VHH binders against Exosome complex component RRP4 homolog (RRP4). Designs and how they scored, part 2

Target 1, 322 residues: Exosome complex component RRP4 homolog (RRP4), of Arabidopsis thaliana (Mouse-ear cress) (q9zvt7)
Amino acid sequence: MVMRKLQLPLSQTQKVRFERAIERLQSLSSSANSDASVIVTDSIPVNHDDAFLKGHGTSEVDGELLATVCGVVERVDKLVYVRTLRARYKPEVGDIVVGRVIEVAQKRWRVELNFNQDGVLMLSSMNMPDGIQRRRTSVDELNMRNIFVEHDVVCAEVRNFQHDGSLQLQARSQKYGKLEKGQLLKVDPYLVKRSKHHFHYVESLGIDLIIGCNGFIWVGEHVEVRDPMAIDDQKDEEMISSSSTGKEQSHIPLETRQTICRIGNAIRVLSNLGFTVTLEVIMETVNLSNSKNIDIHDMLGSEFHVVVAENEAERRRTKRKK

## First folded at step 1 (VHH)

Design A4 (framework vhh_6qgx_2)
Fold by ESMFold2-Fast, scan of step 1:
Structure A4 (fold): chain B 322 residues (1-322), chain A 126 residues (1-126)
Amino acid sequence: as target 1 above (322 residues)
Amino acid sequence: QVQLVESGGGLVQAGGSLRLSCAASGRTFSDYAMAWFRRAPGKEREFVAAISWSGGSTFYTDSVKGRFTISRDHAKNTVSLQMNSLRPEDTAVYYCAAGLDYYTEEYVDSNEYDYWGQGTRVTVSA
């Protein structure tokens, strides 16, 4: 977005640099019919020489007009108010989502989706560990914990809405299912755009990145999976064996783990600054940390947030000139 | 700017072999299905071969099964078509195509592919 307050301790010089970068970004993204976005306690600029009226989401404290809710500042005549923007995930059938299993129940798993309602993944709506397409049996029901347990991270697709408003999920493709050897990140859903491209394999780094429509993002070690179209009729014993046989390895190479952490921290910085998270922007942020010789743990510090904001302001300025 | 550039076409005698290559630039196609289509003189464009995003599945039109082999190299961002035992009926302009695999329901349907090359001509003499 435009006007976002960084909550990290900034030196005087860092504060000046950061405020200048944000002012430049605000200038570039302003529209004729809207004012700056604010969060609670943000100061709202007003001309005190002109009488103004305090509206919804504003309060005057010690001569400053402050936002009391998050949203966009709007001005109509002399009225100044904040229009609340709730960046809630609005599910659509076909959305690719990442979630966390929170309950193993009879014939179903309940999945946390960063939404007001949980997702429900039915045993009948997923691929079995043996890879064979068949009706589910009582033995399969007894072995549900061999598929997913509480706290497992899963990738799935939104199939439909149930009568109670809960989200029905499905995971009937090799690209869906349990995610292992990585990190789950949570960002505001409005920072994620729907596209045809939610699964990313960064081959140069050996990393899988899944950007869920619900604001859950997975970064993990690349897993070689069978083609989604190979799941049906064409299965043979070798293909079933290779798709269902898991190798019990908990070891991620140190270099890969460091890369996962660096990408994860890039996403966290972008989220803190309210910037859109796409593969391009994430990788640009990772490359920026490498070019500036920022250690992984220092990425969440004040300096790198300022550097990322400055870089984004320059990128948008340069792009506008084309 | 996204481009698919074909190479390896030419004139060959019946029974000979050619290897076509398609180099993608402007983006990485790791989540894309890649395919080869051809247009013979006086005919419409037809499907030849396709390979899924992972490389785990390959598809061929009946007339080329056992003679042609499609493969891909993710690191080089390329797809290749090895054509053996060529026949005069294989004479055509061959096109490389790419489409996002998640939304590619029928690999034989040219409408599933978002990016196309300019084509490379293959002529098989009797």
Scores: ipSAE 0.000, ipTM 0.093, lowest interface PAE 21.4, mean pLDDT 75

Design A5 (from A1 with L100Q S101Y Y102G Y103L D104E G106Y E107D S108E N109G D112E; framework vhh_6qgx_2)
Fold by ESMFold2-Fast, scan of step 1:
Structure A5 (fold): chain B 322 residues (1-322), chain A 124 residues (1-124)
Amino acid sequence: as target 1 above (322 residues)
Amino acid sequence: QVQLVESGGGLVQAGGSLRLSCAASGRTFSDYAMAWFRRAPGKEREFVAAISWSGGSTFYTDSVKGRFTISRDHAKNTVSLQMNSLRPEDTAVYYCAADQYGLEWYDEGEYEYWGQGTRVTVSA
């Protein structure tokens, strides 16, 4: 487990509990033939009876193989090396990403993707506000600001790479596009694993959760996704559009907003502790805060970080025994 | 139509006190987090204090902890900043801001609504 530098004031008893939990987590991840998280100066287990080759991020001192960088120990045949886990987002075609619009340009929007490479969303590659799949016109180009403006949060898919490293995005489904009535969170991309399921609807809470491959996570009020080409859905969309008000005239109900904040704080605590962010772990953390009667605002405090670390150590111990 | 209007700024001697008020009009902010930011001449805008939508949690930058107190009145749709033991380095334009989510209370980029600011000058 890679631990971030956690700048929390811990009491002596909290420090002991936290260190004990982290030691348990590290022991559960350590194995002679598997990945193991290390910090600088950690001893890396090797079988001295078998020849081994020291690789990047390792150094042999006084008969011990030590990590010289923070990361994960990897073993390939006889080669032992440390791979850093704090690598920036490395885009792959098909990645689901969440980003923030930073520029409205000619026939395209530039989107911030949680690192130095920006995404480019072309007008020809996005879902139209009326939901109709059609060829884009000069009128659509003139009205791009009616679709997205600077600072809007959007969900899209990585389509292609340019030779200069820029990312071409697409948003050709109603599940993509502008995200409203929610919160954008940033976590290190290595805490998010690529999967077939990046869009989640938590029915019990009325919340949509989008876990972007780029480490941008969206938590918002549930929005029904519809196919704009379906006849029944078109009628409902017209009715909704007729009754719609502007974004500035709408707000999230207090209970829903409290839920969004609790989920967001759960994600921040998991991020601070360097834990993998998945729907399962996020919801367990939210439930833990409720079971311990921890107020939303106290979740970012020292006690809840310790509680979450202790719970994660127990969760992984239990999985290992099953 | 939605406006945040700051008041209560002015000139004060070092060691003195001021109370800043932020009045919201055009909508109710009872479900919003509210914050104060300040910008000294030649510097970037910095976080000063924030209060949660419930009023149950308050946050302060280290340089004002123990000296400033943020509070809110949902019935009057106002947020206040009581500034005690003022120092010359507190001289700045103070801005009121509102954020619907309140998760990144220290980040000015997360705030949806902003006032135009009120000037505070603390003389040595």
Scores: ipSAE 0.000, ipTM 0.133, lowest interface PAE 18.3, mean pLDDT 75

Design A6 (framework vhh_6qgx_2)
Fold by ESMFold2-Fast, scan of step 1:
Structure A6 (fold): chain B 322 residues (1-322), chain A 125 residues (1-125)
Amino acid sequence: as target 1 above (322 residues)
Amino acid sequence: QVQLVESGGGLVQAGGSLRLSCAASGFTFSSYAMAWFRRAPGKEREFVAAISGSGGSTFYTDSVKGRFTISRDHAKNTVSLQMNSLRPEDTAVYYCAADTRLYVGSYLPSEYDYWGQGTRVTVSA
């Protein structure tokens, strides 16, 4: 997947620059087994005499065996594979996830989570539109499509594992629920680090960024959430105003829409290169595209991938020296 | 049109033997690495054995090493899996798969371009 995106045509000078950046990144690796550590596009030395099996995280391109994931090259018998430096998504209770609704069923929604099992959000495990905590009725079941329909993007947290291995989700905080006026990105879960903060408000850009533990990342126009300690009368008036604005949910200002696309493309480039996706790195990549006057559409091109790799090599060199 | 057709499955008692065959057509057989995968009821496809395009390299999953033997016959365009000392846990649908790479095989189902329809093997206790 990432290897196909990195098969962009490179000029001779771009190839030299990219290879130099990758070599610097390899030399800066803090891995104890640095000789076996690889990042995406690294050549894996093999004997081309019918002596090996291609395993996880490898792909053959132009007669070379290349890494398709960041990790450590391991050789067992005839098998050559890359072991990721961190585990692929392993759900934990309390994880903040972003997903897409794929089914409206009885008393529940099934949510695609970029994981081998789907999430299940029960009608009883989310806030009702009227905000009243009560037993769910048959009328509420009939009105489920007024809350979420297929293809809606939602934010929730992992509550528990169900008997079939699916993830039981909950959305009882006002920060959870349907995500609108934005863009959903999908990255390999191992590129996302668990942290205390998965909800980010980039005030300077008017953007909300939600980095899901499952590798789904949402970038959208900022939405103010209701303060739980607020006086109900005052906040209800503001919520009525917000509801009126919500009827215009399809309208995003051009500048905001362009910013969302630029951030989204920064995330895609980082994902293509196999770099860890954090708020800091995303914003540095966005700033880099602006400082180099790279058009939003050109960000997915060869030049910007090379520039981002060069910048990451310099960033890691500088941090290691400090 | 590439086709892989498995045969040789059936019911056998524990400790018995079966030989599975996969007939390949529509491509240059000797240029492709071949593999056998299996799927037990309620489970995903798992790797069983692979053989390189030349037939010079073979690989097996640990649970079948010493019991199963993969081989190929370039004249007949077939890859075979000889299964000895069968156990109830070997019960599965067995699939033949082809990878377009000559010298590099894979244990990942997603890396194989062509698949057969499968042949069922049932080992009774």
Scores: ipSAE 0.000, ipTM 0.196, lowest interface PAE 18.8, mean pLDDT 74

Design A7 (framework vhh_6qgx_2)
Fold by ESMFold2-Fast, scan of step 1:
Structure A7 (fold): chain B 322 residues (1-322), chain A 124 residues (1-124)
Amino acid sequence: as target 1 above (322 residues)
Amino acid sequence: QVQLVESGGGLVQAGGSLRLSCAASGFTFSSYAMAWFRRAPGKEREFVAAISGSGGSTFYTDSVKGRFTISRDHAKNTVSLQMNSLRPEDTAVYYCAAKTPYSLYFSSQEYDYWGQGTRVTVSA
């Protein structure tokens, strides 16, 4: 789905409201950042009397700062960079990513990352189910399918690049690993901003939300991180469960499943409209669906897309006045 | 089948005026935002002006503000660019473009449909 080609069956009144909301959003962007949009080779204004740091998508040529990619110029303190529109994921070491296992190979898993190359997670670069850091054995290699199998959703961190351009991943913290009891959503990577926190626990809803730098977003039932000093019997039971290839997943309560679906649909609507996805915006969209009494099934419909666009236009207008 | 056909290009002297027109067909005209982009010899394509689907909002690059006026005629499915006080640096091939209205106007990547272009030459 291409966001600019969003095809919704809009009534005439919904169309007028939607167009008005988008025009307001564009007018706000034009007033605040009309000069921020650049094409390759455009000169980016900088105050040369002040030291500045050139960032992604910029290059200094003959004393001028030029855009090397098409996008929007962003400034954070002295850092000037260009954020590409509709760009594919550009990995950085330390990125938190969510992906899907596509192959179990010798001492490694291949992970699909919404990037033109796959991620590679080595058996030596992940935590063992027993939590003990040790050299991996031939028994561990034979039991790799007890850790991850094809189609499993995993959370990992970008460690480095390999010779073939694939991403070397690592999962050496208990917060990484297999994700269960939830939904994986895919959004364009440019809608996700790098942040101090990519793991979110929404206590009021009992939900874990992981916003991957690669545009893969996980929404699932909250899972407590195991205490390393926890009771051995509980740890053994969990390990036995994870080692079973035929074990059915535990039941998710109906209310939790409905909440996961509502959050997932909020993310889909934001993605369809091309809005930046953050915890705050996702939760505002969920709350908006509840306040307007929109059923989960109706969230992907025309009316809710119009309502979300109208709300975003109003939010950005009022943000200027605070 | 979506088509955008530009007309009105030509040779004009500095300080003169020229009106470009773009005829659109194959889509619901009022549902699409329209824009003009240009590409000067040896340069990359740049944004010039845009108009919303309703015609209620217009946008211009700073170098043409006050000199160029974009307008649309919903009855004739046309978008026009009135260019006044032309300068030699306005010499370029001018392209008509269309997009759905839910994305940025200034980014060429957001435009789904493009015309073949019409040449404008401004002599010193």
Scores: ipSAE 0.000, ipTM 0.193, lowest interface PAE 16.9, mean pLDDT 75

Design A8 (framework vhh_6qgx_2)
Fold by ESMFold2-Fast, scan of step 1:
Structure A8 (fold): chain B 322 residues (1-322), chain A 124 residues (1-124)
Amino acid sequence: as target 1 above (322 residues)
Amino acid sequence: QVQLVESGGGLVQAGGSLRLSCAASGFTFSSYAMAWFRRAPGKEREFVAAISGSGGSTFYTDSVKGRFTISRDHAKNTVSLQMNSLRPEDTAVYYCAARKGYSLYTSPHEYDYWGQGTRVTVSA
């Protein structure tokens, strides 16, 4: 997943710096021989005098055996493979997740969750747009597309497991529901730690950050928690004035949009490098890009990936050495 | 054009240490994997250690693992072999070798360029 996933061009000097940084990180975190641990693009030693078979997490290119995943190189007889250190998302009741609506069905929405099973959000398990708690009617069923449509990004909580293994979701707080004016990012779930706080308001930047337990991360313009009466008033105004649809769509201010992109790119870089994604680490990476005067456009480039890896190696070295 | 020059060989007592160096010239050093091979009297050339062009990956033969350390210095275009806890069985002529590419191989036939060798004698 590291570098090769993005097919980034690395100069030989950048590759040397990057590999040194990763080697330092491996030596700080493991009692195992560093020779056994690999990142994507690492050359795996091959005994030419002995036949070998290419296994999981390896690829042979121009006589070179490369790691295609991060992990530990293992050899069983003639088979050479990489054992990944990652775990798939294992849902727990109460998990806060972010997902994308993929189907509007009868009395339910199906939500893609970065998991092998879809989430199911029932009409009966969400807050109504008017903010009033009531039993759902057949009219509500006919108006489901007024709440969520395909491709909408939503935040919800895991409520239960269904017989087929799908996740039953709930969205009964105003913090849950449709997410607008931002970016959805997908990272491997093992990079996200389950914690007491998954909703973050970065007041200095005017940004909401939601780190889903399922590896979906939302970065968007801050939204005040809605007053149910204010929602009702907006609905009434929409109904009263609906004889003419608005010609101007709501836009994210340029400064906010740039900030969202910078945070999103920081998350992408951390994900590419296989580093744990937390509010602290994301903000440190954003601050690093600002301190180095890296343009948002250049953050996904090779140099910034190397800089972030070097910074992380130095940070962990300093912590371990006193 | 391409040249590898070994240095640092000599006589040392069992349990002692010795550092070999290989100066490389005539090619882009970081694009070449480097290795050390040795030939004991009356035996064939055997693999000792290898290091990738970036220096991020290393590989050792079992008999020297934990005792020898291979490293490279890109600023000086050198590859070094730090040999600790030397044994009489380590007595050999040590050769520096280079191959273009990133893969690490144990077969001498995979290496394109060779030095002339430096002698290491470990007395009992």
Scores: ipSAE 0.000, ipTM 0.151, lowest interface PAE 18.3, mean pLDDT 75

Design A9 (framework vhh_6qgx_2)
Fold by ESMFold2-Fast, scan of step 1:
Structure A9 (fold): chain B 322 residues (1-322), chain A 123 residues (1-123)
Amino acid sequence: as target 1 above (322 residues)
Amino acid sequence: QVQLVESGGGLVQAGGSLRLSCAASGFTFSSYAMAWFRRAPGKEREFVAAISGSGGSTFYTDSVKGRFTISRDHAKNTVSLQMNSLRPEDTAVYYCAAEWGLPYEDMTSYDYWGQGTRVTVSA
């Protein structure tokens, strides 16, 4: 169990429903319960009548004690602090990751991966913009900023570990590289299960979803892969890649932008509640928002968090009952 | 000072049972996940079992699942490992370990370690 990122006032009815759902989830996960967990901006309960000391990972805002890091709330005498979770992302060679470029250096890019060390993507280990595989020249080195610049979002694969512990990345197939026209979301890596299926094409919505092993998740407008490569999720019903027909060149269509926002908000709600993030659960959450007629703007509100918690309790109860 | 003291190791024949215990002192027991690791002769240290601070969650390595049971007693500040249907390959020095917060399989996540107790299973 994880505390909510945004604390919205719950009506008495919503509070009862939410507490009931959480109680059910705790009872169903007796073999997998965690100690108190928080995410950034979660409120930490304190007795304001008693003096308390603010420790690492906490900050006082408007009379509330808030977590400034993700972790476990610990209390020792009067001291309240948040112990950061041990690095949950344990990189393995072959992992599909999503990251953000933080530096353009000599023959390499540094990529933020939500891990203790940055990733390094070498110019020699990625596809050229023209798609031609060749030995990289000094002219290519001078034009690296035409490939990726700071803040670009990139999909890559973990290739190896260096002696200093840094992660060497590769992007040698057409399914890797720069991601455009979408949203990047960050979730705790332990909410993402390593699988053979990290690239998802949701044909009915015209959306690409990439669930990185490092907890970075990409939701964007579908892009056709020029040289067909195996899509990571082979069991998805939406494996046909021909939804690029009708996409607008210079911007994301309104309907597609709305869909990206709805999926993104579904992921945010799941992350706020500490639920495992998979294609199935994301899409069920999106469908739940549509069936309950929840506007995109209202998804981060109290009611939808309660609805999602109730739905997850029902899912886990149903699986256990059989 | 934080201290973990193991007991209950010994010699046992294949198919037999042993109960290991670890007495913990010097910290708030309920705030720590407790685990058992083992090191066989000539091998690296490996994860065996872990239990959350509340006792509500338990984790096992595949090779011991169904044979070993981890439990904790908050009144005695003790974690125990009941080992049934022992095999010669279970022969190892067993170590008790403690970690603040959530239990992990990664031994580097554990802050405190006992000295170890030796278990020998004869064929």
Scores: ipSAE 0.000, ipTM 0.098, lowest interface PAE 20.9, mean pLDDT 75

